# VHH binders against J-type co-chaperone jac1, mitochondrial (jac1): the designs that were tried, part 20

Target 1, 176 residues: J-type co-chaperone jac1, mitochondrial (jac1), of Schizosaccharomyces pombe (q9utl6)
Amino acid sequence: FHSSSCQSEAKNFYKQFEGDISDPPPKGPFDIDLGALKSSYLRKMKTLHPDVAQGKDAALAQRDSAELSKAYNTLKAPLTRAEYILQLQGINPVSEDISNSDPEFLMEIMDVHENISASRDSPEKLLQLSQENQGRKVQEINEIRKAMESSNWDSALLYVNRLRYWNTIDKILHDL
Short names: E, the ipSAE of ESMFold2; O, the ipSAE of OpenDDE; V2, 0.75 times the mean of E and O plus 0.25 times the DockQ between their complexes.

## First folded at step 14 (VHH; framework vhh_gocatamig_d2)

Design t03 (from s06 with N32R; at its last look DockQ between E and O 0.88; V2 from the best seeds 0.75)
Fold by OpenDDE, look of step 14:
Structure t03 (fold): chain B 176 residues (1-176), chain A 119 residues (1-119)
Amino acid sequence: as target 1 above (176 residues)
Amino acid sequence: EVQLVESGGGLVQPGGSLTLSCAASGFTFSSRYLAWYRQAPGKKRELVAGITSGGSTVYMDSVKGRFTISRDNAKNSVYLQMNSLRAEDTAVYYCATRVWSKYTYMDVWGQGTLVTVSS
């Protein structure tokens, strides 16, 4: 009795919104119409609501809802979307010691931290640093886009890691 | 105008020393990192050394212990002291920085200075 553990093949997050959003890179663009994604999410969520889900086991509906929410939350943000796309390619998006593999980035990170430290008492300077950090994020996203759409996954991973770091910087700046 | 101008390149024998200089103008020097890059014939440009606004330094492994990057904010200058030079150090050396304007940046490069290590 080979219990074919129907490992419910975790439905590809993109497939959950099929018809409303494009395929992931390299077949489709990295960018997603976030409005379309949100609309799709809301529409589908409505159908999963216990009040609407006629005849479906409440537990199943809840599971599906949770999965849909996870899919939406993953795809709506560039970083988590990029990480997911890497996973789809069989790449672990969490790379070890960035410091040894990307000395340019290390230098930039060090410089940013020093500037933040030096600017703690200046709202104007902190604002400037925040703006710069936003610029960095945009740059990384653009590079991720180019890399993924051209199936350059090594580069994509590099820029994803950079983006992840800049997001942490954003949080630091916000908390100051 | 934002500008970087390298100097100090030349011909040197293996084991020799050379100091490169880079003069900066047109931006707030003290708030920006500075870096030296090099490009050997037929190779990609690579980071040799960097120095942050706070004076922290980064080096590529092949130059650690031999090269020293430093900066003088009063002179708007960055330097690369190169000791124990090897044939493999032969390259055009570039000074570089990134200048920000709100959400956008500009990478600034010097014209480069040639370092030739040859017996």
Scores: ipSAE 0.800, ipTM 0.926, lowest interface PAE 0.5, mean pLDDT 92
Fold by ESMFold2, look of step 16:
Structure t03 (fold): chain B 176 residues (1-176), chain A 119 residues (1-119)
Amino acid sequence: as target 1 above (176 residues)
Amino acid sequence: EVQLVESGGGLVQPGGSLTLSCAASGFTFSSRYLAWYRQAPGKKRELVAGITSGGSTVYMDSVKGRFTISRDNAKNSVYLQMNSLRAEDTAVYYCATRVWSKYTYMDVWGQGTLVTVSS
């Protein structure tokens, strides 16, 4: 094995919240205490606020705050968190188009799009579709958790790709 | 309450044809996809064909050009026309759908109908 440089370790998003959240899989759980993460983020951001920095220190504080924000926004959402964990394992999280290779998933996708199209003028039906899609996302997140905590990275990649698609459906429903 | 009932299975010679039917009740048929699955001895249950609420279809590669799925919303029924049958098509065939209640779902299966392709 080979140790990373100190600067590379400082760029690990989990390290920016060290002591406040658990390590990522496989060492720790997939789930993050979002309250602890948010509290840590807000506390650290106050240290970087422009009111306490001047000159070159202000420029470094802005750069550090941008890095902290990127880490927070990545870790707080299950999809981007899972994608990041895959990258830590050396896996490209966007390397497959699952819809073309999984006929069951393709059927579900087509049916959802058809139901959205048929329901665009019915707020009640659109609400039902949104609730169903939230259920789909929860199920994929559960499978991601199981896969990552069992170090089953092939399954984790599969379910990450499925979750990404349901996030796209959420966006479509929101934009109606 | 939700029920799927398959029928039409039987013994058929290789090269023959058979039509399976699936009658649905207890849910809004026209808004849900339905699918045919099969399970051969010693194999996992696998998707054969599916049809969406809007009529789009999906087939496994080994049945493309031989099998045709269709639906009749007036009769709450889905059909699988199977042509050019082969010994490897021998299996119990199941009709299935997914029924949602707000944030959760239940996969619903029929009892299955046996198709045997043999001399």
Scores: ipSAE 0.658, ipTM 0.876, lowest interface PAE 0.9, mean pLDDT 88
ESMFold2, look of step 14: ipSAE 0.657; ipTM 0.875
ESMFold2 (binder alone), look of step 14: mean pLDDT 82; pTM 0.819
ESMFold2, look of step 15: ipSAE 0.656; ipTM 0.876
ESMFold2 (binder alone), look of step 15: mean pLDDT 83; pTM 0.820
OpenDDE, look of step 15: ipSAE 0.783; ipTM 0.917
ESMFold2 (binder alone), look of step 16: mean pLDDT 82; pTM 0.818
OpenDDE, look of step 16: ipSAE 0.766; ipTM 0.910

Design t04 (from s06 with N32Y; at its last look DockQ between E and O 0.91; V2 from the best seeds 0.77)
Fold by OpenDDE, look of step 14:
Structure t04 (fold): chain B 176 residues (1-176), chain A 119 residues (1-119)
Amino acid sequence: as target 1 above (176 residues)
Amino acid sequence: EVQLVESGGGLVQPGGSLTLSCAASGFTFSSYYLAWYRQAPGKKRELVAGITSGGSTVYMDSVKGRFTISRDNAKNSVYLQMNSLRAEDTAVYYCATRVWSKYTYMDVWGQGTLVTVSS
């Protein structure tokens, strides 16, 4: 009795929005039309609503809805999207020690933290740091795009890790 | 105009010492990190040492204990003291920084100074 554990192959998040968004890199662009993604999400959610899903097991509908939401939330943001794309390539997007592998980035991080600490009492300076951090994020996203679209996954992983860190800086700045 | 100008390169024997200098102009020097990079023939450019605006330092492993980066904000200068030089330290050394303007940045590089370690 080979219990074919039908591991329900978790449907590729991109496939859930097939026809509305492009394929992931390297077949498609890194960037997604977020409007199209949202529209697709809303449309599909409407069909999964218990009031509309007449005859389907409520539990199944709920599961599908949850999965769709997870897919949407993953793809809508550049970082989580990039992480997911790496996973699709069999790459763990969680890197252990950024500090040893990317000394240039370490220097930048140290400098940013010092600047934040020195600017705690200056709303104007904090605003400036926030703007700069946005710039850093944009730069990393651009590099991720280039790397993924060219199937340079090592570089992609590097920049994803950087982007992840800059996102944490945003939170720090926001909380000040 | 934002500018970095390196000096101090030259020929030195193995085990010798050399001090590189980089003079900065055209930006608020004290607000930015400074770094030394090097590029050996046929190799990629690599970070040698960096110093933050606050004076924290980072080094590549191969130069730890031998090289020291420092800065003088009053002179708008960054330095790289290189001791116990090895043949593998032979490279063009560059001074660099990243200057920000709101959401955008500019990478600033010097022209480089050649360091040759040879017997």
Scores: ipSAE 0.804, ipTM 0.927, lowest interface PAE 0.5, mean pLDDT 92
Fold by ESMFold2, look of step 14:
Structure t04 (fold): chain B 176 residues (1-176), chain A 119 residues (1-119)
Amino acid sequence: as target 1 above (176 residues)
Amino acid sequence: EVQLVESGGGLVQPGGSLTLSCAASGFTFSSYYLAWYRQAPGKKRELVAGITSGGSTVYMDSVKGRFTISRDNAKNSVYLQMNSLRAEDTAVYYCATRVWSKYTYMDVWGQGTLVTVSS
């Protein structure tokens, strides 16, 4: 409860781009026009850049620039965007391990790790695993979109947790 | 072409045992997990047991200690040994997997085999 009360208007990341991007779910879509977001970000950063600010406004511009950058970086990626939207709904996006409550997901995670371990010396198999994992990420993003646009926050949290695991798998595969 | 075929279902008394078999074809069996699901009359389909390509297993709580899933990669088969059967285990049992092609997948289900536990 206390964390949801700390979100000020300056800390509402969507509000920092008001007029340039749609509202968050459920009022607006989950997807963001990334071109519009980037254009808005770059335009606003030009007026806030610490190197061009003077006097007392330099410290304020630096603080505002850092806040704008955090908002941009959070909204541009599906996982961090979804985590932020859950926080707006008063939901802790980093819940306990769901694999104990979801044996199907646990089985998939174990199978992927086993396949990675078995395929370390096969570039062809590692490429296939990477392609499969990208497909898993897309499916979880689609389910997040559906859940949030229908205000099904319990499902949204579930799929956000699943997407986080697949992002970790992506990093493992890229670091091989 | 990708296919799963279950067998071994039937009528069994409470406390009895059955072994279900699932024969796979049309995909690289050793690379994919396999799972058994069941659907009782009027209920949602639910996972019963799963086995990864490396042999790790998962079970629903109500069958743990009574059911054992296993696989034989040489025979492209997965098995479900069901012991201490109860009336509540009555259901159509399905074998299933997910086969990937690049960024997309196909969920593959067998036709199902009926298990009836009744006096």
Scores: ipSAE 0.642, ipTM 0.863, lowest interface PAE 1.0, mean pLDDT 88
ESMFold2 (binder alone), look of step 14: mean pLDDT 85; pTM 0.844

Design t05 (from s06 with S31Y Y103H; at its last look DockQ between E and O 0.92; V2 from the best seeds 0.71)
Fold by OpenDDE, look of step 14:
Structure t05 (fold): chain B 176 residues (1-176), chain A 119 residues (1-119)
Amino acid sequence: as target 1 above (176 residues)
Amino acid sequence: EVQLVESGGGLVQPGGSLTLSCAASGFTFSYNYLAWYRQAPGKKRELVAGITSGGSTVYMDSVKGRFTISRDNAKNSVYLQMNSLRAEDTAVYYCATRVWSKHTYMDVWGQGTLVTVSS
């Protein structure tokens, strides 16, 4: 009795929105039409609603809904999308020691933290730092795009890690 | 105009010392990090040392204990004291910074100064 553990091959998040969004890099672009993604998500969610899913096991519908939501939430944001794409390539997006591998970035991070600390009492300066941080994020996203679309996964990983950090800076600035 | 101008390069014997200077103009010096890079023939440009606006420093491993980066905000200048120089330190050394304007930045580089370590 070979219990074929139908490990439900976790359906590729991109495949869940097939026809509505493009394939992931390197086959497709890094950027996704977020409007299309959202529309697709809503449409599919509607079909999974218990009121509509007549005859399907409620538990299955709930599972599918949860999976769809996870897929949507992963793909809608550049960072989580990029991390997922790396995972699809068999790359762990979590790198342990960014500081030793990217001294230039370390310097920039240190400088940003110092600037934030020095600007705590100045809303205008904090706003400026926020704007700069947005700029940093945009830059990293652009680099991620280029790297992934050219299958340069080492570079992609580097920039993903940077983007992750800048997102944390956003949170810090927001909390001030 | 934002500008960085390096000076102090030259020929030095192994074990010798040299101090590089970089003069900055056209931006608020005190708010920016500054860094020294070097590029040896046939090699990629690499970060040698950096100093933040707050005075924190970063060094590449090969220069730790030998090189010291410092800044003088009153003079809008950054320095690289290089001691115990080695042949492998031979390179063009560049001063660099990043200047932000709202959501965009500009990387600023000097023209470089040649350091040759040779017996």
Scores: ipSAE 0.708, ipTM 0.885, lowest interface PAE 0.6, mean pLDDT 91
Fold by ESMFold2, look of step 14:
Structure t05 (fold): chain B 176 residues (1-176), chain A 119 residues (1-119)
Amino acid sequence: as target 1 above (176 residues)
Amino acid sequence: EVQLVESGGGLVQPGGSLTLSCAASGFTFSYNYLAWYRQAPGKKRELVAGITSGGSTVYMDSVKGRFTISRDNAKNSVYLQMNSLRAEDTAVYYCATRVWSKHTYMDVWGQGTLVTVSS
C-alpha cells in the first residue's frame, strides 16, 4: 500500500517546495529559510490560483492550492513544523500531559501562572513576563533543533510538548 | 553577584531528621521559584522538591510525606525539612534557581551540602 504517486508527493509538505528548501531532519536541518519558503509559496500559488490556472481543471487547481497553503502554514511555524516532522517519523505529536509526570516542568508552569495572576494590573511586570516567555520559546526551539538533528525523537517530543505550553502562555499574555 | 549557599548537612541515623537551609543573594528572591536537587554517587542530579514564588510546592514521589520545602522571603531563604531519613537519601543536596534577564536566563546552583544516612 506504500506508493510514490502524485498524491504521496503532494501530501509530503517538504516535497511541495523541493529545490527551494532543504529536506527535513535527520537528512537536513530543522531550521527553514523562511524567505525562501515564502518566495517559493507565492510563486507556486500564483500559477495554481483558480482564476489563473487556465491549463488546469479549476477543481484540481483549487485542491492543489489548498494543499500548498496547508504545507506552507505548517512549515513556517516552529511548533507545527516540529509536529509534522514527528508525524513523518511515525510519532504522535500529541502525547499525554507532560506536566503530570514532570515535576520540574509542573513547577515552572505553576510559577508562571502565579506570576501572571499576581501581575494582572501591572503592564511593566506583564511585559517582563512576556519577554521571559519569548526566551522560554527560543530555548525549547533550540532543544527541538538539537534533538531532531541528532535523531533523538523522544527528546524532540518532550520539547515539542513544552513549546506548546509556552505558546499557550504567549496567547494568555497577549489577551490581557 | 547572584549566590546560593547551602548549609545544614551532616551524618544522621536512619529515621532521623535534618533541616537544610539555602541563603540567597544578588537577585529579587520573591519573584523566583527555588528548588532542592540531590546527587547520589553514580547517579544523575535529580529534583527533590521545588517551591514557586507563590508558595506552591512539588515533590519527587519517594520523598512525599517525609520532606517539606518552605521559603521565607524576608530572610531570602529556602528550607528543606527532611524527616524519616533513609539510607537511600544519602547524597549531596543542592539549592538551585533560575534568574532571568529579559529573554535570557542563568541557572544558579549552590556548592552543595552532604547528607549521609547510615547505620
Scores: ipSAE 0.577, ipTM 0.831, lowest interface PAE 1.3, mean pLDDT 87
ESMFold2 (binder alone), look of step 14: mean pLDDT 83; pTM 0.834

Design t06 (from s06 with S31D N32Y L34M M60A; at its last look DockQ between E and O 0.86; V2 from the best seeds 0.75)
Fold by ESMFold2, look of step 14:
Structure t06 (fold): chain B 176 residues (1-176), chain A 119 residues (1-119)
Amino acid sequence: as target 1 above (176 residues)
Amino acid sequence: EVQLVESGGGLVQPGGSLTLSCAASGFTFSDYYMAWYRQAPGKKRELVAGITSGGSTVYADSVKGRFTISRDNAKNSVYLQMNSLRAEDTAVYYCATRVWSKYTYMDVWGQGTLVTVSS
């Protein structure tokens, strides 16, 4: 079907930055030049900011700037970018079942949570756990890149769900 | 330097029992989960049981109620007690872990120990 993937792609967050960033997978790479994305965002935002718009055009500018900000914030981070790309492919990116269906992943998650709990009074161990978790995130991002650039959407969904778990752990460690 | 050494494999009749052992060296054993995997001829290697550094366990559905994983951090060892053995449990059994160093890791596997369940 052409409707969900092709038409969504024509009217989507990547189109907000057309000409400044590459197309999404499968047509383009998963990675985005973040400098180019930020430059495009800032340039376009300057003309759309509601404080510089006048009269009736102010409401349109506010709506457009909110949409541009949403697009920028979605595309700049690997997890939300990957979730969005899955949506463009007609795939619901949210799944709560990966740990139940993968005992090995469940074991790894439980082990990390137990190590965090045991290390609350050790800044040295908490730093080590944070470094390990950054490594886990990078590995999942690498697998997402490979899967999406090969149009392997089932694998992409799997690794997106794994990355979501590690992002949650990253937040737990940051908040300690 | 980092090593896992399995022992305890052998030939066992159906319904019998066997205990596998894995001795670890070259890393801080108590910081890492340990797991047993098995690989039968013509099949993919698969998780049998795992135990976290804190002692929480997971099992493959096919072995639940028959196998028990345990660890002894003082002896740097992990064990797999296998009861009510079946022919389909015939495989090479491996102990394994993942050892982290900052942002990278190393997968560590033993050489394996053969378990044959046959009349």
Scores: ipSAE 0.652, ipTM 0.868, lowest interface PAE 1.0, mean pLDDT 88
Fold by OpenDDE, look of step 14:
Formats: sequence, C-alpha cells, structure tokens
Structure t06 (fold): chain B 176 residues (1-176), chain A 119 residues (1-119)
Amino acid sequence: as target 1 above (176 residues)
Amino acid sequence: EVQLVESGGGLVQPGGSLTLSCAASGFTFSDYYMAWYRQAPGKKRELVAGITSGGSTVYADSVKGRFTISRDNAKNSVYLQMNSLRAEDTAVYYCATRVWSKYTYMDVWGQGTLVTVSS
C-alpha cells in the first residue's frame, strides 16, 4: 500500500494569479503589476468567501483563502518575491554571514550604522539617511531584476541579501 | 567637480613596502567611506580595504595583516600602507567612494595607480 503521500504540490504562487500577472523570471519580468495583482487577489478572495463559496467545505475555503493571502503577500513586496523566486530555483534565500562573503557590503553597512548612531539627535540627518536607504533599496531591486531575468542566481542571491539588510535599516530608521 | 587622484604606485621587490595615497576633492570627504580596490590583469576588480567615515576598517583576507588603510580628513586623503608585498599584489589600485544626494548616488573612482611587485 504505497501511500502516495499526495504531497499537495504547494501551488506556485504565480500560478494562483495566472492570467493576471506574468510568469516569474527567467520566463517573465521580475516586476509585477501590483495593481493587477491586488485586483486579482481581491477578485479571487471574493469567490472564496464563505458566503459565496457555494458547496465548498468551509475549512477548505479557509485554507484556500489563507494560501491565496500568503501568495499575495509574498509576491507584492520585492524582497519576499525575490526570495520566493530563489526558492523556486531551489536556492535557499537565507544565506550565511554576509560579513565574510561580501566585504564591500560589510563596509557599507558599518558606515550606515555609524551614520545612524551619529545622527540620532538630528531629524534632518535621519531624513537624509532614510532617503539614502531608499536609494539603496532601489539599487538592490534593480540588480535583483537584472540578475534574475538573466538567470544569474548567484548574483540574485547576493543582492537579495543586501536588500534584506537595507529593509532592516529602514525599520531602524523608522523607529527612531 | 568630484574627483579622486591616486599616487604612490611603482615597482617594488617582493617583501617590499609601498604607500598609496588618494586625494579627494569636490565633496565632504569626512562624510563618506573610502576604499581601495585593485584589478590585476585578467582578473576582476576586488576590494582591498575600506575605511568608514567613523574610521572602522575592512580588509580582504588576502591582504589582512599586511595592508593598512587610513584616512586624514583634514587633508581629504586616504592611504594604503602595503607591507610584505607579493607578486600576486601586482595590480592597478583604485581609490573609490560613493557619494549620495538624497535618493541617488554617484560612484567615484580614481584613475588608478599601478603597483608592480617583481624581482
């Protein structure tokens, strides 16, 4: 009795929005029309609502809704989207200690932290740092785009890790 | 105009020492990290050493313990002291930084200075 563990092939998040958004890299662009994604999400959620889900087990509807929400939330943000795309390629997006593998980035991180520390009492300086950090994020996203669309996954992973860090910096700045 | 100008390169014997200098102009030097890169023939450009605005330093493993990066903000200059030079240190060395203006940045590179380590 080979219990074919029907591992419910976790439906590809992109497939959940098929027809409304493009395929992931390298077949499609990294960028997604977020408006289209949101519209698709809302439309599909409406159909999964217990009041509308005629004949479906409420539990199944809830499960599907949760999965759809997870898909939407993953794809809507560049970082989580990029991480997911790496996973689709069989790459663990969580890399080990950035400090040893990317000394240039380490230098930048150190400099940013020093600047933040030195600027704690200056709203104007903090604003500037925030703007710069936004710029850094944009840069990393652009590099991720280029890397993924060209199937350069090692580079993609590198820039994803950088983006992750800059997002953390964003939170730090926001909390100050 | 934002500019970096390297100097101090030359021919040196293995085991010898050399000090590179980089003079910066056109930006607030003290606000930015400075770095030295090198590019050997047929190889990719690589970070050699970096120094933050606060004076923290980063080194490539290949030069750790042999090279020292320092800065003099009063002179708008960054330096790379290279000791115990090896043939594999032969490269064009570049001074570099990234200057920010709100959401945008500009990478600034010097023209480079050639370091040749040969017997």
Scores: ipSAE 0.781, ipTM 0.912, lowest interface PAE 0.5, mean pLDDT 92
ESMFold2 (binder alone), look of step 14: mean pLDDT 86; pTM 0.862

## First folded at step 15 (VHH; framework vhh_gocatamig_d2)

Design v01 (from t03 with S31E; at its last look DockQ between E and O 0.87; V2 from the best seeds 0.76)
Fold by ESMFold2, look of step 15:
Structure v01 (fold): chain B 176 residues (1-176), chain A 119 residues (1-119)
Amino acid sequence: as target 1 above (176 residues)
Amino acid sequence: EVQLVESGGGLVQPGGSLTLSCAASGFTFSERYLAWYRQAPGKKRELVAGITSGGSTVYMDSVKGRFTISRDNAKNSVYLQMNSLRAEDTAVYYCATRVWSKYTYMDVWGQGTLVTVSS
């Protein structure tokens, strides 16, 4: 009887930190106090770490530790947090619907790739491009926040897809 | 002062041609994309064509094959060659770009040039 309730609660990432962080949108804000999240994670992890668990509880602690880590890593980053919130709303965050049939966005993406290619031998220009990309990410995160706190899920999906592209740009810049 | 100044608009018959130009100043032209937008009365402003710093182009579907965007970095200018014009192309056309300052940006628009396609 009680085991079913426990399993359902463990699968909701926000419930793993209940009492320590706010509820997800639409009930609570998109933003999370990352300090509070990290402190909650570290405190809970100490009680679940396999090195301190004993007997049969060791196997459960390993499973619970893995689940807690997955929840923490998902919620701490804006993109994965937003994707998870969309899933809570029954929305596939990676959709094959034409969410990026936006010529303006395509042009900006192409221009960024071309500027990176042209600047590969200039640390100063690459730094500038990285700074610009951080600004793009902040703007998309602001739009995601606004959309989710207004329950505009179609808009939220649009901006999540845009943020995913800018995260790809970060990876390209990092690998240079 | 970052500025974009459009010119070349006017009255033209259906099937005719027109060339718009946009002179840019106050930023590093060769490092930024530029785009043409248009706005008909009662309609939202929409992208017509864009050209990246490296010369790649995008076009809205309804103008593809009829319009050509180009840039001349030596003259800090972008152009829109408009052929096979239709009544639906009637609008105020704007040149636009985005100028960055570290983590923030400003969208820069020209004042616009009117294109009227009418018999």
Scores: ipSAE 0.669, ipTM 0.878, lowest interface PAE 0.9, mean pLDDT 88
Fold by OpenDDE, look of step 15:
Structure v01 (fold): chain B 176 residues (1-176), chain A 119 residues (1-119)
Amino acid sequence: as target 1 above (176 residues)
Amino acid sequence: EVQLVESGGGLVQPGGSLTLSCAASGFTFSERYLAWYRQAPGKKRELVAGITSGGSTVYMDSVKGRFTISRDNAKNSVYLQMNSLRAEDTAVYYCATRVWSKYTYMDVWGQGTLVTVSS
């Protein structure tokens, strides 16, 4: 008796907001209307509210709500969105040790860390480094956009990994 | 004006040595990493060596043990000592850095210096 556990095929996050947001790359742009996404999320969440979902199993409603929230939170941020898009393509967004494959990036990382270390006592310098890091993030996002829209998934993966790292730098700078 | 100017290229025999120099101007040299790139005919430009503001170095595998990147902040200069040169090292060598202005950056490249390794 193979209980075919109907693993409810986790609905594509983009499909959860179908009609409200664009399709994922390469069919649609990498950028999405965040306002539209939020509005869609709120609208759908309202319908899943126990007070409104008369007759549905509370547990099911909760599950659906949680899934919707996960979808929203994944798509709203460029990094998590990009990671998800890679997953849709069957690509694991967790790359191997970047240090050996991208010496240029390694150099940049090393330099940034050294600069952060050297600037710990200077709020002005830290602010500058923060601004630079924002610039790096923007650059990576742009490259991700281009890569994904052109279905260059290897490049997309590379830049996603870089973006991920720059996000960690933001945290470091914020904690100082 | 931000500028990088390379020098020291030339013709050298296999096994020979050259030292490339790059003079920088127009930015705070000590706060930026410097790098040497090269581009061989018909090939993509590739990072040869980099040196961070703190003096940490990165090398491509093919030049490790043969090439040494160094910097002199007082002279706003970066150097590439190339030993045991090989025919495959033949390329135009470029000095490069990235300069930041708030949220934007500019990649700065020199005009390049030709290194030819030939018997």
Scores: ipSAE 0.768, ipTM 0.911, lowest interface PAE 0.5, mean pLDDT 92
ESMFold2 (binder alone), look of step 15: mean pLDDT 82; pTM 0.819

